# Designs tried in a protein design chat: VHH binders against RCC1 domain-containing protein 1 (RCCD1). Part 42

Target 1, 376 residues: RCC1 domain-containing protein 1 (RCCD1), of Homo sapiens (Human) (a6ned2)
Amino acid sequence: MAEERPGAWFGFGFCGFGQELGSGRGRQVHSPSPLRAGVDICRVSASWSYTAFVTRGGRLELSGSASGAAGRCKDAWASEGLLAVLRAGPGPEALLQVWAAESALRGEPLWAQNVVPEAEGEDDPAGEAQAGRLPLLPCARAYVSPRAPFYRPLAPELRARQLELGAEHALLLDAAGQVFSWGGGRHGQLGHGTLEAELEPRLLEALQGLVMAEVAAGGWHSVCVSETGDIYIWGWNESGQLALPTRNLAEDGETVAREATELNEDGSQVKRTGGAEDGAPAPFIAVQPFPALLDLPMGSDAVKASCGSRHTAVVTRTGELYTWGWGKYGQLGHEDTTSLDRPRRVEYFVDKQLQVKAVTCGPWNTYVYAVEKGKS
Short names: E, the ipSAE of ESMFold2; O, the ipSAE of ESMFold2 at other seeds; V2, 0.75 times the mean of E and O plus 0.25 times the DockQ between their complexes.

## First folded at step 22 (VHH; framework vhh_7mjh_2)

Design aa1 (from y3 with G105A; at its last look DockQ between E and O 0.60; V2 from the best seeds 0.00; counts 0 for: pae O 7.2 > 2)
Fold by ESMFold2, look of step 22:
Structure aa1 (fold): chain B 376 residues (1-376), chain A 122 residues (1-122)
Amino acid sequence: as target 1 above (376 residues)
Amino acid sequence: EVQLVESGGGLVQPGGSLRLSCAASGFTFDSYAMSWVRQAPGKGLEWIGRIYTGGSTYYNPSLKSLVTISRDNSKNTLYLQMNSLRAEDTATYYCARWDLSEYYADHPMDVWGQGTTVTVSS
């Protein structure tokens, strides 16, 4: 009864600034590799040049272009210009600190504020993900932005359960399983059928009637997962990050990305750069401005998703990991640098008899928590 | 097509100076922040600094006294001036574009060049 199945974190993808990602020393790791053996990590938050690791015991450690460590840390959220840290104080109050990434954990933070968490609990990376992790504050009434003002209130009526930030947009999952998006929309990442920006949270009407359990935001794309395991995905597809057909996956200077507009019956138009089509309609989708249903191989049910700048990762209910999109730095975990416009299972975990429990993507890398399959 | 092309690398003696250039094309140069990074042989990447559209600069604290970043928006060119060079400054130097439209999370430097090599040796 006292024994648990062991779990470990694995990393792959870009590590050119020395981010711990596995056993690689170069600029990239192509196969999943275990990291920080014997450390009980409960949060990984990765930026492009550095990664923040938080242990269950409250230790925060930075790896890569930023370095340093701190104690009494409950959560951390990393971005290229900013590190947000939620620290436990000596009493019941928590302290939210915002650090410039260049000077993270050294000297004085840019900004700090005491916050009152409603309920105190430790996030367990071996368990199911819980709503309310940074950038969403524990009170669910605000979130941390990488740009001033760092503290951004949310309307109380939203009843936020999860919030994820992309490069130019935000996704919010509410207590009823509804999804809202706002921010920049120039690549269709808001999912409202237009490329217009939204100044405040706007409900995704295309998902009405469905109950969503998970959201993820990438550079310029968005994902959500329903409670029944269906994946809905939208936004930019130049690298295949939507698992929709891409004209080419090579970085080719002679190839021009196309955007197309779709006319709604009244009052709106989804604008895309048009190309001439003759007898053979365009074989690819550059921008998907409405949620698209994505089927995984073998009809697998999804339970978790995470996005990097140009790639997508999904965990199934049975503990498989699928990745797709831009793979130039090995961030897809398939032992190569091939980009994909279709979901592909990361075979490493199957081959090692591991069950994937969590995934978190940095912009150009991927971190995965997996446990050994038990004997039974 | 968006392109960044570094130039100006070469052999320089210890204590010398060198100016690197980065020619930008295919985008509105004035609308983007720009960065320099470097990689010494056998080592990881090291951030040098960035320059914003308004001309403000921010540097890696370890390199702040050794480098100056500037830009000439009329020529779509980014510069890195390096002084008092040491053998440890031998590296490939890259320029990179930073998308300042980021409001909510990282969108990393989404375009960067092939680099120019600087060798500091006597």
Scores: ipSAE 0.186, ipTM 0.638, lowest interface PAE 4.6, mean pLDDT 80
Fold by ESMFold2 at other seeds, look of step 22:
Structure aa1 (fold): chain B 376 residues (1-376), chain A 122 residues (1-122)
Amino acid sequence: as target 1 above (376 residues)
Amino acid sequence: EVQLVESGGGLVQPGGSLRLSCAASGFTFDSYAMSWVRQAPGKGLEWIGRIYTGGSTYYNPSLKSLVTISRDNSKNTLYLQMNSLRAEDTATYYCARWDLSEYYADHPMDVWGQGTTVTVSS
């Protein structure tokens, strides 16, 4: 398939600390720009001030507010406070290291432990049932946290295959395609219809009967993609990161400038303020505490999602990239700094006849892997 | 409304010292970590350091010997003390708020001040 062809990584958005993001200079990149020519990067993990790159040859390189390199690396996960690194040892076990971000790869890690490599393989009915990438550990029975204790066990019956951390919450995708959330919930990011925090993983009942293939966690919002290509999104929408109407669509000087609040049947609050294109109060949604189905403009099926602090990116089955949300650093990839509360296709890839295969958002930037389109 | 206002910038001679202040309003100051960031003319942003709610500080290693960050929660004020200033320290200095939740530490800076300019004469 196309995933095996040589491809390239592209970056856009914030790079003000010197992190490599296309040009590698200035404070921001507004249009997708190719990264390092000829380098076979297999993992990009970005925080606000630095980015970790892992190559298929096992080289880890840091760019931005942190610098340095290390070998024999299988995976890395960057957060602003911590860098987690999974390194291959001389034997079958791997070494998990947790570094303070400000001194990453220098001196001694904050914590290190040998971990069991992925070796269970119970008939291995499908590779999707096994642990994927940090912060989920290879054994799928623990994850790394950006605060102590850094090693956090998961109940084995969860059968985790993907885990994503937002600023205050966690999302877990299990082997059966069920989604669990826990952590802070005051922005509706847990998806249970309340704003209550959850100390333990809690199943998203609203998604029962559906099989999810992907989860993504942003600063205060959540996304999952079903096996059939549907997008479900919930949480905070102050910046348009849910692709639901925001307050900033109001026109200036409207005579009906006041707020009103009502509830949708799914428990979300719909607010209105002055400013609509015909003078009527315009609805907007500040918080969506239940999963909402999101339609892409062309009815395209989604296959991958990633979230930054206040933006969302989705890859379609046909290799298109859609972005929305807060865009003031150019992290939406549209050659401007416009924020959006509706999905917009990143035209650069279409114009270059590239198929997008993967996307990874840092808090304020976006990294994309794309390959040349095959003959149609 | 949430506001951060920097002050204390100005002209200073090489080798001199300067203390910058950041007045916070519109939020519970002692519930947030805070940071200082600077931007020299024609250059990118440079992180200076971060101070947590309990007073622990972390600094850019390149600047650690030159700067001290402190906070006074009773006055809702963040401070940056700079010593032995050099021409390359000429920059606009910003304070920023971090919302470090008790669950995770990877919170982006979500509120910025407009900055205060420090000029160190050649």
Scores: ipSAE 0.013, ipTM 0.453, lowest interface PAE 7.2, mean pLDDT 81
ESMFold2 (binder alone), look of step 22: mean pLDDT 83; pTM 0.830

Design aa2 (from y3 with H107R; at its last look DockQ between E and O 0.38; V2 from the best seeds 0.00; counts 0 for: pae E 8.4 > 2)
Fold by ESMFold2 at other seeds, look of step 22:
Structure aa2 (fold): chain B 376 residues (1-376), chain A 122 residues (1-122)
Amino acid sequence: as target 1 above (376 residues)
Amino acid sequence: EVQLVESGGGLVQPGGSLRLSCAASGFTFDSYAMSWVRQAPGKGLEWIGRIYTGGSTYYNPSLKSLVTISRDNSKNTLYLQMNSLRAEDTATYYCARWDLSEYYGDRPMDVWGQGTTVTVSS
């Protein structure tokens, strides 16, 4: 059936390299601003200095420090040094290309390989598989790494449904709703209760018995959302990106000295510093190495999440957008540059009678797809 | 008041060299990583490179052989040496302070200077 509800993409946060985030062009945009009207964007993938846009017609367009366009694009995934592009080939196979970002779409890619175009239903006979947005390949049996070797096989038994890459780690959601993590762990971003790295996918045992529907990876933090709309979050919290107590966010640019570090029963790293009104040292959480349950205001249910380097964005089932974490580029969308250690609704969409349907964060910006609310 | 002030710009001929300075004040300079970024007329920003607190450098690969970043923590000054300049190097050059994070990955630049203009013309 035809899709009848109109929608648009909006952007906010850092855009100093010329990335398109909306009509208010400067180094940053503090409030959601619509992207160019009339462009039918179906995928946004943003890095620090450039953003890749894919249209429903298969056009790839780059904005920012990289520019250019290409056709027959099925998907794209942007990192600061590399752009991965999945293109239709002359035959039934797709072509995965990896480009150096500064010369993306010009000349020859750094690397290219034919890949399987889609997952087969026989690997998931009971339910519908939703595999296959980059960095996870459509076959769900490999993913794209920003470092060689660019093609990384996954064991078929993992039955991957979603894969997200942070700066140093990976999260994988399987068909059963289980979460695996691997990579660097020095900020607790793997969620295993230690700060040790994991070379291979390791199941998050703390989430056993829960069915997860969504994962998101930030620079050094991790998020997942359950089928019932609960948010679990872990990793680094220096900027409040976990929505857990953090040091005074108004102390911009000041180095936080380690005064005392202790561990809670849940393995979280607790630091103490001055600033409490009652004269006692005020605790804050620098690292949370086990998943922590986070409730949104009013008990709202989450359905989608995305993370930047130091911020988190969540979409609710009723189409609200909440953001928190580091906000000095305006990537939280609150018309200011305030950082937050608690979820705050982005009022722009409520004020415009828009329902948020998707969010994707670059490291220091946020892109949002929203549709008009229906009549009531 | 946290400030970064660039200087040393001007007119140079193609093939010439130029050294830019960035004077920092109002913060503990030797606790921050620093960057140089440029903007040609009518264009977006182009990252040049970054120098960490201990002096290690990371450069835009397309510019690495043409530039050298250094810092003098005792003078709170960041430097950019540019060689073999061409017309496409005409730009306003900015210094920027990175957030205090020393971790791998993207980091925000939270303080910018006003810039100094370099014009390369024959």
Scores: ipSAE 0.013, ipTM 0.483, lowest interface PAE 7.2, mean pLDDT 81
Fold by ESMFold2, look of step 22:
Formats: sequence, C-alpha cells, structure tokens
Structure aa2 (fold): chain B 376 residues (1-376), chain A 122 residues (1-122)
Amino acid sequence: as target 1 above (376 residues)
Amino acid sequence: EVQLVESGGGLVQPGGSLRLSCAASGFTFDSYAMSWVRQAPGKGLEWIGRIYTGGSTYYNPSLKSLVTISRDNSKNTLYLQMNSLRAEDTATYYCARWDLSEYYGDRPMDVWGQGTTVTVSS
C-alpha cells in the first residue's frame, strides 16, 4: 500500500477585496502563498473581486467581495456579475443555480434548472466519464453564459468535451480533439485569420490534423494544448500574453529601440539605443489571428493551461509552472510586478521541491495546486 | 496624459451627505465604464459601483441604498453622491476607469485616481 503525496493550493496576484491569496491585506501578493490549511479543495473558480472554492466534501465557499457558503456543491463557476453553482439533487438530476454575484447564496437565485448528464443506455463503458466542468453543463447540450440568457444550448452534434469562456469569446473542445471558437473576434482571439465575429461555433481549420487535449480562454486571447504537449496560442498581445514580442514591454524593460530617420521633426536626429544588430527597429506583434506554435524553455511538454485577462499560465509534464503576460498585480508569481513577453518558470515551486499539477487563473490572479516531489 | 482627479472629500458628521467628483482627462471619457472604489484605514478595497457609458449602474448590495453614481459626459466628470454617512464610511475614495470594453466582464481597472479622503466623525 502506497501513501498519497500531500498537496496544497497556492495563490498569487490581485487580492484587494480580501480574496484568500495570502494575508488578505493590501492589493496583491507577488509570490505564491499557500491557501488555508485543512481544506481539501478540488475546484477553484476566480473572478476579479471574488473566488469560489469547492471542496471534495461538496462545500462551496466564497472569498472576497462575495462571501458565504453552501453544501452539496458539485461545481461552481464565477464571473464578476454571476455565480453558477451545480448542486446534487435527490435523483440522477443535478440542480444548476445562477446567482447574481452581488447577492450570491443569499435569498433566491436568478433562476435554477434541473440538468441530467447525457449518457448512452447500452454502452456504459464506451463513453462514460464526461469530464467537462462548468461553464459546460453535464448534459453537454448547453453552457452557462455570463450574460442573459444564462442557459445557452449547444447542438448535440458538436459532442462538446470542454468549453472555456474568455471576456468576449468561447472555445469548445469536442470529443475528437477538434477546437471551435465563436463570439467577438476584434483582437484575433477566434483564430480564423480575420477579426470578424462569429455568431456560431466555427472549426479552427488551422489546427486540422492535430488532436487537442485542452483549451483555455483569456480576456482577448486563446490557448490550446495538443495531445503531444504542444502549445498553440493566438489573439491579443498588447501585454505579451502570447509570449510574442510586444512594444509595451520594451518600454517596461527599460530598453527602447529608437528609429533612426534622416528627417528631423524638431531639428534633431533620433539615435538607436536598443539591441537591434544593425540599428533597425525591433519587430513586435500586437495581434496574432492564427494559432502560433509556442516553444517553452528546455523544450518541455505542456499538459495544462489557464488564462487570465492578460496573462497565461502553463503546467509542464514534469510539474513546472510557466507564466507570462501582464504582471503588474504580481499574478505571474516571480516576486515582482514585471510583465513578460516570454515564458518564465515560477521558481517558488522548484525551490520548495513541489510539482505543480493544476493551474487556474482569475482575471488578475493565479491559483496553483502542487504536491511534494516523490523521493528519488 | 490619461488622468483621473477626485475631489470633494473632507470631514462630515454622521448622518450627513457628501458628493465626490472625478475629473477625467486625456482619453475619450464617453467610451469607458467607470467605477468608485474605497479603502478604509487598515482594510482592503471595497467596490462601490460601476456606471456604463449609457448610464446603467450596478452597485455593491451592501451600499446600494447609501450611494448614487452618475456621470456627465459633457464635463468628463464622474460623481458619487453619498447620504446618511456613518463612521464606517470613513475611507479614501478612488475613481477608476475600466479597460476598453463597454460590456460588463472580468477586466482590470486600468487607470486610478489619487483618491480623496472622507472622514465621518463627530
């Protein structure tokens, strides 16, 4: 009989409303901080001002601008305006409740509906273990939207396995490992090579022939991870959230490539001070409207990804955590408020001999589950 | 330069009223949702409410009966009216601009004012 390795949740980034990332003082935590001891958390769903925690015993707790608790909770999904809660019912049905976030778990929900997981009657071992979590409903025929109508049907032919919502768009992973996107596209977050919006799910043709295992959606960017551990990323890059070169980080990095021109605006010549080899301006990418392959340092394979509004986090097969993007609340976990346009390993977990197993980002913070390394 | 400047803070007795102003400059005020947020001494931030470009407002339920947020787009000014003030309303009050989006979502307040202090005491 083997003993289980102990695990714990950690948080970092914005916590100005008293979210449980650290002591709860001030606006932000810059280094990973363990969450409350003795709580067996199995789901974290974070909004900007509050976080929902679900324990393996079925307890839901809210922390931050919203507070309260409820029992018999299977799953929860938080947005700034709305909390969705899936509770166990007396029969095979579950109860989906949708709450206004400002009055969550108090009084009456905005509405509620019984839902039943989709299942085949004959081939029980053929397709069981539907792994989807909110906002995808267990029936795989609908999802929760942060705006009314909160219940949105999905065609059963999509055979959805995972669904992730960004600020203005959706990503859907189907049973065959294909990715669909829809919603707002003005920042390239749909991945179809245009900035046009899509009203209905549209297949990402650029990923044809690949099998995806995970999707993640941020404010205006998108990530998926293939079965073989490759990362594809697209959308908006003003803050470096795609790990592609960005103009804004050149200014934050105290290094500025200046254009040399023979024309003077005010009678002076602009001189180059940047790192360009021949004095040419360094290129940058503001929007990536097609999926781009992203290589991690050391050639590591990715297994999980999560996105905040302007940052990205990835867990590797060897249990390392990489973060990049906008970091001014400390949500990158590097003991500073530096923004990055390249992946950087979060050294806290390496220093503590921990293997990261899961990551979930709120808009401006990051939550991480990690276990002690096994003996070698 | 993008700037938010709060004014109207000061000392007020319990039960009194106060109107705070936030002057905006350096950006297209009409295109942004705005918020008021406060921080009592030694406490974390407390969201007060948000106002959208079209004038729709959403409030912290614990404060809804005490405050009114309005905006005057012709003056590039955001307002916070507070009534029936209590000692627990002593705080620094900030106005903040939401990132470039009209709809309610999980976005940063990307520009903050310096704050104005309100003290409620006898």
Scores: ipSAE 0.012, ipTM 0.485, lowest interface PAE 8.4, mean pLDDT 80
ESMFold2 (binder alone), look of step 22: mean pLDDT 82; pTM 0.828

Design aa3 (from y3 with M109Y; at its last look DockQ between E and O 0.53; V2 from the best seeds 0.00; counts 0 for: pae E 4.2 > 2)
Fold by ESMFold2 at other seeds, look of step 22:
Structure aa3 (fold): chain B 376 residues (1-376), chain A 122 residues (1-122)
Amino acid sequence: as target 1 above (376 residues)
Amino acid sequence: EVQLVESGGGLVQPGGSLRLSCAASGFTFDSYAMSWVRQAPGKGLEWIGRIYTGGSTYYNPSLKSLVTISRDNSKNTLYLQMNSLRAEDTATYYCARWDLSEYYGDHPYDVWGQGTTVTVSS
């Protein structure tokens, strides 16, 4: 056979609306579980209450608060309440559609526009599924927004390679490896050292001189990964999603109301709380408005990142998955509901001899594509 | 600590009305949209509706005629009024904080109450 490394998707975290996360009942799954066999999924895009799956054959399936299926789909991007779908038709143009999620793809979309066809994603030479490019439309030099106007042109000089949307902001990675951000900045998620909003894409000057290969946007935080595998992270840290000390974990189990606020030389807020049992102030970082370098355990190199509302997931060059941040629905994949302000490897994949190749987070859940390691 | 406490559940006969309350503490209530969701026995969660900081509401179309959501920002309290109740409305009802976005879409609940149980039966 030409390929002997089958891959599968796994899911964990919040599934209270019936989203498919493999196995489990109720509102959450705490350990990675394989999605059903017999489908060749090439894109997973998850929102809070539903998940969209696109197969290599062009089938789109919805699971959760919305359920349904459609054909001729090349890509999909889920947000709460609105689903963007990129479809092929008989003619030369592609069709970008925006659907009300509750319609379950029945009837008419809320909005549609013909667009320049996008370059198709290709499987990895090892047969890995490739994540889709939405919300970015690189050939059309535009992106789709879950808030009208749905079609947003991008200046041609940006030469966007990747674009990710958080709750209030956008991150754009250009062809030269530069990062731009815009939108709301009230939690430092734009990375410019202020909390000011930016109406237009603004270059992250703190990253100049580095070549970035990946960006990810969470609810109110941002991540990028350099070509050399270094992680830069900024924004909101109330849940530990930056892997920097957070108030709850810094308190060491005792609550005290006193609090002191200081700033580091990089502009981040450093606060101290007296929650520790020994009475000493425990420092924590609530907001990091400039990119901070984050080291993974054992100095592992990162290659991919994805963010949920308040958690972060990173894939290493050797196929390990690390997660951190808010974990109360099991979205960190550690068999518990513990939140973390430090990276922790998801042991399921190591125990099963699997190499993680892709990760995509919904707001409160995590989906992972992994392949079996070659035998030795 | 951030908390949401639902109250007002109980046994009600078909055709009756019930008003649920959700008391919020430990956060700036005025800065968040709020939602009600419910879970019938053996079923998944069902979103009921959302109310924005200014009082504008958005409802699940399947439930729109049966429910009214309101808030009192001065008392940090969210309300759910339900009318013409049927057996199908038997569920645990939760209030939730909805993380509001100005730019790219609404984002999910991060705080839930413990729920209050409504039983509709004769």
Scores: ipSAE 0.349, ipTM 0.704, lowest interface PAE 2.8, mean pLDDT 83
Fold by ESMFold2, look of step 22:
Structure aa3 (fold): chain B 376 residues (1-376), chain A 122 residues (1-122)
Amino acid sequence: as target 1 above (376 residues)
Amino acid sequence: EVQLVESGGGLVQPGGSLRLSCAASGFTFDSYAMSWVRQAPGKGLEWIGRIYTGGSTYYNPSLKSLVTISRDNSKNTLYLQMNSLRAEDTATYYCARWDLSEYYGDHPYDVWGQGTTVTVSS
């Protein structure tokens, strides 16, 4: 019969609190390192100081500033202020627990409630269960927030399928592939063409007519991936997290800067400083308040995305991993601490003949699931 | 430009007390949670505690009896009071800014001070 290819998780970036990113007495790991050999991890959720690992057998383990373990875990979502855990009960209902991060899994949770999964127990033997439901609750009628009230209702007509939280905003993908955003907008991370905050979910009209398959939220930027593999990205670009030109390139070679600001046709701000290579002021983009189409090198199709506070990671259909943005902790996986304003392939996986299948970012680190390429 | 500058470190005898300060500039200080962390020579970072915008504090359980975190929003200053110092408290002490959103996700900023060194020796 057909041979199942083995897979492993890898980590890189900030690990100064002892988070498991491979071996590490230091503050950071610059190249992907294998994690927890032989453990069948199905969910990784990372915050700044700790990481939660969930196995397919239902074991939850914490690594870093928080430690501990628990059983019967179906999902976990880590933030620096709290840990949310979805645990299996004796019946079909699940138990949502919210723990203070500093004492997670020890003593009493801050809050707990029984919930019913939206698609409970379909039990497809041919399929594999995929993590990624929290912070969206299985009922799709609420999500978990790191600020009380921890349980935040959603209008049922939104028909939420995915929800991701940035530092100041939320992204919601509905059942029809439409995207909504709300929260703070001061870096254009809501994608509505303004910097205004939105108290309630607001449809991204710029994406109408397109069917989105994934959303990802960074600290102050936003990403979605269409069913056809196109990447749309918007928000803050001071660190190159949008893969758009940054001020660093525009200031190259110029001692005295002169700035001019105008908007181009897609609503992004075009700024200029001195130091352009051809003698003219070079444009850069600090904020992109409308979704911008991003092309990967070689025209590769994207299938998954994840964001940290100021970096972006994308998995292609062919199993490649691209990263860009803030890299000072090695969270881009390029064997250095360089920040980038363009997508760059993480060569480790190509060099090791590995296909990347999933990525999840903490604020300043990156976790990747990859399988061996078949040699047959 | 956003900056955090720690001060107040130095040599102190075992059993002594010390107060560290962290001066913040370039941002709205009273809109952010703040943290103290430390790193002893040859060891990893150790989280000390956090103070939220409303003044609530949370501490590393192993350090809770030794430290008190406070803030003065009118002076844009974060403080760490340490008592009954021991040799193992020798470390570089850092303050860090946290943008723990009052509404949404938790993506802490990577804004750190340069640190202030505390040496506890006889």
Scores: ipSAE 0.248, ipTM 0.670, lowest interface PAE 4.2, mean pLDDT 82
ESMFold2 (binder alone), look of step 22: mean pLDDT 82; pTM 0.822

